# VH-VL binders against Basement membrane proteoglycan (unc-52): the designs that were tried, part 18

Target 1, 184 residues: Basement membrane proteoglycan (unc-52), of Caenorhabditis elegans (q06561r450to633)
Amino acid sequence: KDRLMFAGDAEGVTISDIEERTIDRNTPFSFFKTGYLTFDGTTDGVAKYWRLPQRFLGDKVTAYGGKMEFEIEFSGSGHHSSEPMVVLKGNQNILVHRVRNQEHVLRSDSPVRITVETYETNYEQLNGAAATREDLLMVLADLDAFLIRATHVAHQTSTSLGDVSWEIAVDRYTPDGLALEVEQ
Key: E = the ipSAE of ESMFold2; O = the ipSAE of OpenDDE; V2 = 0.75 times the mean of E and O plus 0.25 times the DockQ between their complexes.

## First folded at step 5 (VH-VL; framework fv_potravitug)

Design r8 (from a51 with heavy chain S30E Y106S, light chain R31Y S54Y S95Y; at its last look DockQ between E and O 0.04; V2 from the best seeds 0.00; counts 0 for: pae E 10.2 > 2, placed apart)
Fold by OpenDDE, look of step 5:
Structure r8 (fold): chain C 184 residues (1-184), chain A 117 residues (1-117), chain B 108 residues (1-108)
Amino acid sequence: as target 1 above (184 residues)
Amino acid sequence: QVQLQQWGAGLLKPSETLSLTCAVYGGSFEGYYWTWFRQPPGKGLEWIGEIYHSGSTNYNPSLRGRVSISVDTSKKQFSLKLRSVNAADTAVYYCARGSYYKYFDSWGQGTLVTVSS
Amino acid sequence: EIVLTQSPGTLSLSPGERATLSCRASQSVSYSYLAWYQQTPGQAPRLLIYGASYRATGIPDRFSGSGSGTDFTLTISRLEPEDFVVYFCQQYGSYPFTFGPGTKVDIK
């Protein structure tokens, strides 16, 4: 299981836009909230994303069917972002997860856990077209980017990410052969 | 080529409990929100509720807590119970398959449920 | 809840003609999460369009959808005999999911 538990270290997480252009490189993260990575700053303009580190990338086909979870919290006001909550890029394909009913799910200063099971039914193409199983598997086969939205409202002053996990099945050698297990 | 087949009693008396079951064939059960709808004669469709393969449910508030949806993943079936039925519950009931993005690409054949004293 | 209305209630046309159906939402539909269904009497609805503009699998290209916000349109470029049935729109941007009352396409 791939996990990010923040304890005074960003663990390789960076802030970028959806095109993975680094934003605010000189703005330090804070760790005031226990277990969270926090970015203090305005999010006016281009939507920002948490770019997950290399250990979440590569061949992640065995993540299919696995549960992805993370916690987010933000401070701010204004309309909710229409940008995807999760962006997966791989093999020149992009799949996204847009959270429905954001106004009921995401509120300022109210931490929320987001769960996305790794099925094509939980993703769509960037333009809104349906994702097929083949699409998802292709993306997972060579995952280049794993982005979690950091900008949630129009006038945001702070955003935090915590307790990121992704169930990944691993091949383990046993005396009886190969066993596939999902690490937690 | 997924197919949904539903069954249950079509004639009820007031105060009885509607009970329908839907079985899924030819496709994956996991990853979908299995949903119930109803359509009164000559009227539009009403969303009743949904259940994810893991068992989490959402219901239409209009049904005032009378609805219960359950799932049996091992059998690839899900069921609807509507308690304390009355004449207003007379409708064709449909089961359907939806993703997280709740458009519904597969439907059961429908079951007419008539509530009459 | 989001209330959907459809117009016209009945549309009378001849085979080969273009049909334009309207669906209006009482409030903006998030992400243009709007679907269109076709329903033949006595049968379950059939998904035609999702995401306002994407055809479902197996749907002929004579069917197209457009729109955003509160106004959506289903267009049938050239009506076939089997197209003279009822069409519903459905929003899935917000709970509870709701349908329009339907537009009946009749043979003139």
Scores: ipSAE 0.891, ipTM 0.941, lowest interface PAE 0.5, mean pLDDT 94
Fold by ESMFold2, look of step 5:
Structure r8 (fold): chain C 184 residues (1-184), chain A 117 residues (1-117), chain B 108 residues (1-108)
Amino acid sequence: as target 1 above (184 residues)
Amino acid sequence: QVQLQQWGAGLLKPSETLSLTCAVYGGSFEGYYWTWFRQPPGKGLEWIGEIYHSGSTNYNPSLRGRVSISVDTSKKQFSLKLRSVNAADTAVYYCARGSYYKYFDSWGQGTLVTVSS
Amino acid sequence: EIVLTQSPGTLSLSPGERATLSCRASQSVSYSYLAWYQQTPGQAPRLLIYGASYRATGIPDRFSGSGSGTDFTLTISRLEPEDFVVYFCQQYGSYPFTFGPGTKVDIK
């Protein structure tokens, strides 16, 4: 299980755009809210992403069948971003996860926990086409980037990330078939 | 499917300001990079610049001192101004929609702009 | 600035033949952020391929892309009459975004 707990340390998290064309390695983060990494910078009109550190990258095939979880909180108003919540890049492939009905899920000044089971049914290609199992396994086999959306609304004044975890699965026999199960 | 329709004056004299507008129909205006390109006669495309719905811009350095792009979110329109035109600015100008990954999946019909001497 | 070159400048082929178009970048294009466009004379470009290898929505299977780093290829497996037009590559890995000079696919 991989975790980020933000106990006064950014733990290698940086800010980037979705394409990673600009990566801010010197972003001034705040830790006044226990368990959270907070960024109060102005938006420059480019959607920003929390860029996870190297320990979440590389060969992550064992994460298939588990779940990834994180908390987000933001302050601001205006239209919700239409950009994906999670971006996984690997083996020249890019898969994204979008939060359904996000206006109901994401509210200003209200922390929310996002859970995404690591199955292809929760991911899409860039153009909105469904991901296949092969797509997801290929990305996980050599993961180059793991991004979590940081810009949620048009007039955002702050954004926070907390309690990031990614569970691995183990191979288990089950009645009438083989299934992958999560190991905590 | 989103559609882009563009308009503006097509014949200019040297030193005038080029002004083009692009209207967006269908789909969301938010979350995209609204972009201008040009294509000089017999040549390839040149990226001029982009604007996000928030008003944030990025321009080709070769044009930075002369170009401005603006957006009117309420009308779902964005506009190009290119100041102090000369013969080298003669081209077909295109508006386009850029994804957050900056590939361009929808284009306007093009506007031929000729700068006479 | 990333300079793109395309070869050949003109590719003369017959309908039904396989076309292979090359695009080379002056420096590496991260994550293969490279697109291919088709342009019919007098018309706007049409997106064919993005991310070096993903077909855009509604693009026929005869179009495919490959490559990484500095070398990218567009393949048309079986040329149709409508495919005898110009093709451009475009990088979107760094500003300013740049296009190749084009490859004209001419009917022999």
Scores: ipSAE 0.007, ipTM 0.534, lowest interface PAE 10.2, mean pLDDT 85
ESMFold2 (binder alone), look of step 5: mean pLDDT 93; pTM 0.939

## First folded at step 7 (VH-VL; framework fv_potravitug)

Design s1 (from r5 with heavy chain K102D; at its last look DockQ between E and O 0.23; V2 from the best seeds 0.00; counts 0 for: pae E 6.6 > 2)
Fold by OpenDDE, look of step 7:
Structure s1 (fold): chain C 184 residues (1-184), chain A 117 residues (1-117), chain B 108 residues (1-108)
Amino acid sequence: as target 1 above (184 residues)
Amino acid sequence: QVQLQQWGAGLLKPSETLSLTCAVYGGSFEGYYWTWFRQPPGKGLEWIGEIYHSGSTNYNPSLRGRVSISVDTSKKQFSLKLRSVNAADTAVYYCARGSYYDYFDYWGQGTLVTVSS
Amino acid sequence: EIVLTQSPGTLSLSPGERATLSCRASQSVSWSYLAWYQQTPGQAPRLLIYGASNRATGIPDRFSGSGSGTDFTLTISRLEPEDFVVYFCQQYGSSPYTFGPGTKVDIK
């Protein structure tokens, strides 16, 4: 299980766009919200992402069948971002997760926990095409980017990330096929 | 190939509880949102609700708490209960497989449920 | 909820002809999460298109989808005899998920 706990340190997390170009390098993070990494800044025309550190990358095939969890909070107003909440890149492939009914789920100054089980059915290609199990496994086999959306509304003044975890599952053969159990 | 097979009583009296079950064959049960629909005669489909393999459910608000969906992951089955039925609940009921993004690629054969006195 | 309408109600064409079916939403459909289904009378629906323009597995290339926002189109480039059935759209961009009333394609 990979986990991020923020206690006065960004733990290697950076802010980037979806292309992983580092942005706002000179804007320091804040930690006034206990357990959270906070970025204070207004949104511009480019969606920003939390780029997770190296320990979340590499061979993550065992994450299949597990679950990803994180908590987000933001301050601001305006329409919700149409960009994916989660972006996984690996082996020259990109898979994204969009939050269902995000206008009902994401509200200003209201922390929310997002849970995404690591199945292909919870992801899609950037162009909207379905992801296959093979696609997801290929991405996980050499994961080189793990992005969580930091821009949630058009007029955002602050965004926070907290309690990030990615549980790993273990494959187990059953008469009905492959069963997966999450460890830790 | 994935196959959904459903069964249950097709004739009910008013105030009774509709009960249908859908079994999944030939594919993984985990990672999908197992969904119930209904289609009144000569009309379009209505989304009833869904259940994830973990037991998390979502229901159509229009059913006003009459609907309950359950899952048995070990049997790869999920069930629908609709309480206090009336004539308006007469329809062909379908189970279906959906992803997180709820388009539905596999469907049960359908079960006609008629509510009459 | 998002209400879907479809036009025309009935479309009469001959085998080999091009069919154009419209689906309109009362509100913008998020991320173009619009699906098209085919349904033969007495049978369960069959998924044709998802995400407005993605063809489902096993669906012939004569079927195509387009559109965004509130206006979507299903096109059948060359009608086959088995295509003369009902087609309906479905949005899954916002709960509750809703379906259109359907368009019946009749043989002229």
Scores: ipSAE 0.674, ipTM 0.863, lowest interface PAE 0.8, mean pLDDT 92
Fold by ESMFold2, look of step 7:
Structure s1 (fold): chain C 184 residues (1-184), chain A 117 residues (1-117), chain B 108 residues (1-108)
Amino acid sequence: as target 1 above (184 residues)
Amino acid sequence: QVQLQQWGAGLLKPSETLSLTCAVYGGSFEGYYWTWFRQPPGKGLEWIGEIYHSGSTNYNPSLRGRVSISVDTSKKQFSLKLRSVNAADTAVYYCARGSYYDYFDYWGQGTLVTVSS
Amino acid sequence: EIVLTQSPGTLSLSPGERATLSCRASQSVSWSYLAWYQQTPGQAPRLLIYGASNRATGIPDRFSGSGSGTDFTLTISRLEPEDFVVYFCQQYGSSPYTFGPGTKVDIK
């Protein structure tokens, strides 16, 4: 299982835009909230993402059927972002997860736990088209990026990430250990 | 296989509180939005509201002042209360499991609730 | 709130024929978050399609969905005897989540 506990350390997390054109490796993070990585900087209107470290990348096919979980908290006001909450990139594909009805789920200064099952039905192409099982398995087979949204509202003053985990599924293991399918 | 079983209410008088409970068997409770619907006789379904396992709720604005949904994750149960009922609340009530994207793949058997006018 | 309308109200067809059911939304449905359900009288709804075009687990391939924005379609390529029931659409793009009034597929 892969985890980030944020016990006084960013554990390799950085901030980037969705295209990873700018990766801010000098972000001044705070750890005053136990178990959280906090950024108090101004976003300048550009959507920002927590960019997960290499241990969450590479061959992740065994994560199919499992779940990813993380906690988020933010301070701010204004309209909610229409950006995806989770972005997975691999094998030149991009799959995203969008929080349903997020205006009722995400509230300023109120931590929430987000759970995203690693099934194709929880993911979409960037343009909103449904992901297939083959799409998800291909992305997981050579995962190049795992991004979690950091910018949630228009006038945000603070954003925090906590307790990140990605668990494998016992129910999805094959008897011979083969989990990768080749697209035809 | 996931199964939802619901109970409660039945026949009510005006001004009483409708109370229904739904139990979930054979699946995970976390990560889903547990939802109540109603269907008046001969009419379409109406979404009443939903609850996440953390207790976060979202209600149909037309019912917001009268409705509450609660959850007990240890029992894998969630409940509907609709206060101050009237004849317009007569319907078959359903509980359902909402996917993360809020489409509904498992449904309870339905409970006919009749309110005298 | 988003109002869904369905046409036709009743569709009279014979077994083996193709059924085309329409659902129209009063506003664009975010991310094509639209589902289709089948409901046999006296029973709970059964999910057929979600996300406009994804078939739910265990649903026969004769059921298909399409559409985006405000216009959505459910197609049953060839009607089986068990398909002569009510079908309704549901949007989950915006709270409150709303349902269409239904289309009854009736045997001629």
Scores: ipSAE 0.033, ipTM 0.523, lowest interface PAE 6.6, mean pLDDT 85
ESMFold2 (binder alone), look of step 7: mean pLDDT 92; pTM 0.924

Design s2 (from r5 with heavy chain K102E; at its last look DockQ between E and O 0.65; V2 from the best seeds 0.00; counts 0 for: pae E 2.3 > 2)
Fold by ESMFold2, look of step 7:
Structure s2 (fold): chain C 184 residues (1-184), chain A 117 residues (1-117), chain B 108 residues (1-108)
Amino acid sequence: as target 1 above (184 residues)
Amino acid sequence: QVQLQQWGAGLLKPSETLSLTCAVYGGSFEGYYWTWFRQPPGKGLEWIGEIYHSGSTNYNPSLRGRVSISVDTSKKQFSLKLRSVNAADTAVYYCARGSYYEYFDYWGQGTLVTVSS
Amino acid sequence: EIVLTQSPGTLSLSPGERATLSCRASQSVSWSYLAWYQQTPGQAPRLLIYGASNRATGIPDRFSGSGSGTDFTLTISRLEPEDFVVYFCQQYGSSPYTFGPGTKVDIK
């Protein structure tokens, strides 16, 4: 199970756009909110994403059937972002997850825990087509990026990420690179 | 190639409990929202509720208190119970497979349920 | 709750003609999460289109969808004999997820 706890340290998390063309390696983060990585800058342009560090990347096929979880909190007002909440990139492919009913789920100054089970039904291609199991396994086999949305509303004054975790369905080594399917 | 097959009693008296079961063949059970709909004669579809493979449920508020949905993951089956039926519950009932995003790509064959006096 | 309306209620056409069916939402549908279903009398619905424009598995390319916001269209480029049935739209942009009242495509 990989985790980010943010006890006074960004733990390698950076901010980027969805294309990773601009990576803010010197972003000033705040840790006054215990267990959270906070950015208090105003947004005035391209949507921003929390870019997860290397230990969440690489060969993650064993994560199939598990779940990823994280907490978000923001301060601000206005219309909700239309951007995906999670972006996974690997093996020249991109899969995204959007939070259903996000206007009900995401409210200013109210932390929320997002859970995304690592099944293809939770992901779409950029063009909106459903992901196949093969698509998801291919992305997981050589994961190059794991992005979590940081800009949630039009007039945002603060954004926070907390308690990131990604668990596997089976906690054992698999030499062929495929996780065994286990009922949970 | 996914197929849903449903069964259950189609003729009920008022106050009885409707009970239907849906079996899933040819596909994965995990990750989907297993859903019940009904369609009164000549009318549109009404969403009844759904169940995830974990057992988590969500129901139409207009039927809350009368409806329960259950799942048997080992058999790839899910079931609908609707208690205290009346004439307004007469409809064709369908099971369906829902994506996480809640569009429905495979449907059972339907069961006409008639509530008589 | 997002209310869907469909027009026309009945569309009378001949085999080989192009059919254009409209679905209108009472408010914007997030991410164009709008699906189209076909329902043959005595049978369950069949998914044709999801996400406004993506064909479901096994659906012929004569079926296409378009639209965004509040206005969505299903197009059947060349009607086949089996296409003279009822079509429903369904939004899944926000709960409760709702269905349109249907358009019947009838043989002229």
Scores: ipSAE 0.590, ipTM 0.816, lowest interface PAE 2.3, mean pLDDT 88
Fold by OpenDDE, look of step 7:
Structure s2 (fold): chain C 184 residues (1-184), chain A 117 residues (1-117), chain B 108 residues (1-108)
Amino acid sequence: as target 1 above (184 residues)
Amino acid sequence: QVQLQQWGAGLLKPSETLSLTCAVYGGSFEGYYWTWFRQPPGKGLEWIGEIYHSGSTNYNPSLRGRVSISVDTSKKQFSLKLRSVNAADTAVYYCARGSYYEYFDYWGQGTLVTVSS
Amino acid sequence: EIVLTQSPGTLSLSPGERATLSCRASQSVSWSYLAWYQQTPGQAPRLLIYGASNRATGIPDRFSGSGSGTDFTLTISRLEPEDFVVYFCQQYGSSPYTFGPGTKVDIK
């Protein structure tokens, strides 16, 4: 299980856009919210993402069938971002997770826990095409980027990320093929 | 090829409980939202509710007080119960497979449920 | 909730002709999360298109979807005899997820 707990350190997390451009390694993060990494600033224009550190990257095939969780909070107003909440890049492929009913789930100054089980059914291609199991496994086999959306509304003044975890599953054989069980 | 097969009683009296079961073949059970629909004669589809393989459920608010969906992951089956049925519950009921994004790519064959006194 | 309407109610065409079906939403559908289904009388629906323009597995290329926002279109480039059934759209951009009333394609 990979985990990020913020206690006065960004733990290698940076901010970038979805193309991982304009990566700001010197972003002035704050830690006023216990357990959270906070970016204070307007997020006008291109959607920004929390880029997770190296320990979340590489061969993550064993994460299949596991569970990704994180908490987000933001301050601001305006329409919700149409950009995906989670972006996984690997082997020249991009898979994204968009939170359904996000307008009912995401509200200003209201922390929310997002849970995404690591199945292809919870992801899609950037263009909206369905992801296959093979697609997901290929991405996980050589994961280059793990992005969590930091921009949630049009007029955002602050955004926070907390309690990031990615559970790893263990392979087991079933009559229906390979099944995975989460260890932690 | 993924196949959904459903079964259950098709004739009920008012106040009885509708009970249907759907079995999944030819594919994985985990990672999908297993969904129930109904379609009254000559009308459109109505979403009843869904269940994830972990047991998490969502129901149509109009039916929330009467509907219950359960899952048996070991059998790759999920079931629908609708309590206190009346004539308005007469419809063809369908089970279906949905992803996190709720479009539905595989469907059961349907079960006509008629409620009559 | 988002209310979907479809036009025309009935479309009369001959085999080999092009069919254009419209689905309109009462408000913008997020991420163009619009699906098209085909339903033969007495059978379960069959998914044709998802995400407005993606063909489902096994769906012939004569079926195509387009559109965004509130206006969506299903096109059948060359009607086959088995295509003369009912088609309905469904939005899954926001809860509650709703279906259109359907368009019946009849043989002229």
Scores: ipSAE 0.846, ipTM 0.912, lowest interface PAE 0.6, mean pLDDT 93
ESMFold2 (binder alone), look of step 7: mean pLDDT 92; pTM 0.927

Design s3 (from r5 with heavy chain K102E, light chain S95W; at its last look DockQ between E and O 0.63; V2 from the best seeds 0.00; counts 0 for: pae E 3.2 > 2)
Fold by ESMFold2, look of step 7:
Structure s3 (fold): chain C 184 residues (1-184), chain A 117 residues (1-117), chain B 108 residues (1-108)
Amino acid sequence: as target 1 above (184 residues)
Amino acid sequence: QVQLQQWGAGLLKPSETLSLTCAVYGGSFEGYYWTWFRQPPGKGLEWIGEIYHSGSTNYNPSLRGRVSISVDTSKKQFSLKLRSVNAADTAVYYCARGSYYEYFDYWGQGTLVTVSS
Amino acid sequence: EIVLTQSPGTLSLSPGERATLSCRASQSVSWSYLAWYQQTPGQAPRLLIYGASNRATGIPDRFSGSGSGTDFTLTISRLEPEDFVVYFCQQYGSWPYTFGPGTKVDIK
């Protein structure tokens, strides 16, 4: 199980755009919310993502059938972002997760826990086409980026990420063709 | 190729419990929302409810007091029970596989359920 | 709740003609999460299009979808004999997810 707890430390998390062309390694994060990494400020209209550190990358095939979880909170108003919530890049492929019914799930100043089980049905290609099991396994086999959306509404003043975890599958939930002999 | 096959009793008397089962072949069971619909003769589809492989369910609010959906992950099966049926419950019932986003790419063959008076 | 309407209710055409079917939503459909299904009488629906424009696996390329917001279109570029059945749309952008009433494509 990989985890980020943000006890006064960003733990290698940075902010970038979806293409990772602009990575801000000097972002002044705040930790006044216990267990959260917080970025305060007005966005410049550019969609931003929390960029997870190296320990969440590499060969993550054993995460298939498990779940990733994180908490988000934001302050702001206006139209909800049309950007994906999670972006996974690996083996020259990009898969995304969009939060269903997000206008009712994501509310200003209200923390919410997002759970994404690591199954192909939770992911789409950038063009909106469904991910296959083979697509997801290929991305996980050599994961080179794991991004979580940081900009959620048009006029955002604050964004926070907390309690990030990625669990491996237990035997009962291991899909056909991938067997895990031991938990974690 | 994923295939859904459904079965159950097609003729019921008022107040009986409708019981249908759907089996999934040729695909992963985990990660999908296993769904029941019904379609009264000559009418549109009505969403009844869904179950995730964990056992978590969501039901049409108009049916919440009468409907239950269950899953047997070891058999890759899920079942519908609709209690206290009446003539308005006469319809063709379908099972379907729903993505996380809730479009439905595979459907069972349908079961006509008739409730006599 | 998003109400879907479809026009026309019945579309009378001949084999080989182009069919254009419309689906309108009472409010914007998030992410263009709009699906199209075909239903032959006595059979279960068949998914044709999802996400407004993505063709489902195994669906012939004569079927295409387009649209966003409140207006969506299914196009059948050249009608085959088996295409003279009912088509309906479904939105999955906002709960509760809803279905259109259908357009019947009749042979002239």
Scores: ipSAE 0.425, ipTM 0.773, lowest interface PAE 3.2, mean pLDDT 88
Fold by OpenDDE, look of step 7:
Structure s3 (fold): chain C 184 residues (1-184), chain A 117 residues (1-117), chain B 108 residues (1-108)
Amino acid sequence: as target 1 above (184 residues)
Amino acid sequence: QVQLQQWGAGLLKPSETLSLTCAVYGGSFEGYYWTWFRQPPGKGLEWIGEIYHSGSTNYNPSLRGRVSISVDTSKKQFSLKLRSVNAADTAVYYCARGSYYEYFDYWGQGTLVTVSS
Amino acid sequence: EIVLTQSPGTLSLSPGERATLSCRASQSVSWSYLAWYQQTPGQAPRLLIYGASNRATGIPDRFSGSGSGTDFTLTISRLEPEDFVVYFCQQYGSWPYTFGPGTKVDIK
């Protein structure tokens, strides 16, 4: 299980856009919220993402069947972002997770825990096509980007990320699919 | 291929509790939202509720707390209970498989439930 | 909730003809999360299209979907005999998820 705990250090987390073309390295993070990494600033325009550090990348096939969890909080107003909440890139493939019913799930100044189990059913391709198990495993086999959306509303003044974890499982092939065990 | 098979009583009296079960064959149970629908005669489908394999549920608010969905992952089964039925609950009930993005690719064969005094 | 309407209620056509079915939402459907189903009388629905324009597995290419926002269309380029059944749309962009009343494709 990989985990990020923020205690005055960003732990290698950076901010970028979905294409990772623009990485904001000049804006300092704040740690006023205990356990959280906070970015203070207007996020008008292109959606920003928390880019997770290298230890979350590489061969992550064993993550299949596990679960990803993180907490987010933001301050602001306006319509919710239509951009994915989670973006996984690997082997020239991109899979995304959009939070359903986010209008009711995400509210300003109200922290929320997001849980995404690592199944293909919880992801889709960027163009909206369904993700297959093979797609997900290919991405996980050489994961080179793990992004969590930082921009949540149109007029956002602050955003925070906390308690990031990715549970790793051990998988076995069965006739009905994969049998998964949580890595100890 | 994935198959859903459902069963339960099809004739009820008013105030009784509807009880249906759906079994999943030929595929994984984990990672899906197992869903119940109903279709009154000559009308469209209504989403009743869903359950994830972990037990998390969501229900149609129009059913006002009369609905309960349960899951038995070990058996790859999930069940529907609808309490205090009346004539308006007469419909063909379907179980279905949905992903997180809730379009539904596999369906049970349907069960006609008739509520009559 | 989002209310879906479909038009026409009944579409009368001949085999080989092009069918165009409309689904309209009372408000914009997020991410174009709109699905189309086919239902033969006495049978369970069959998924045709998801995400407004993606064909489900095993669905012939004569079926296609388009649209965004509040207006969506299912097109059957060349009707086959087995296509003369009911088609309904479903949105899953906003909770609670809802279905349209359906369009019956009838043989002329």
Scores: ipSAE 0.834, ipTM 0.904, lowest interface PAE 0.6, mean pLDDT 93
ESMFold2 (binder alone), look of step 7: mean pLDDT 91; pTM 0.893

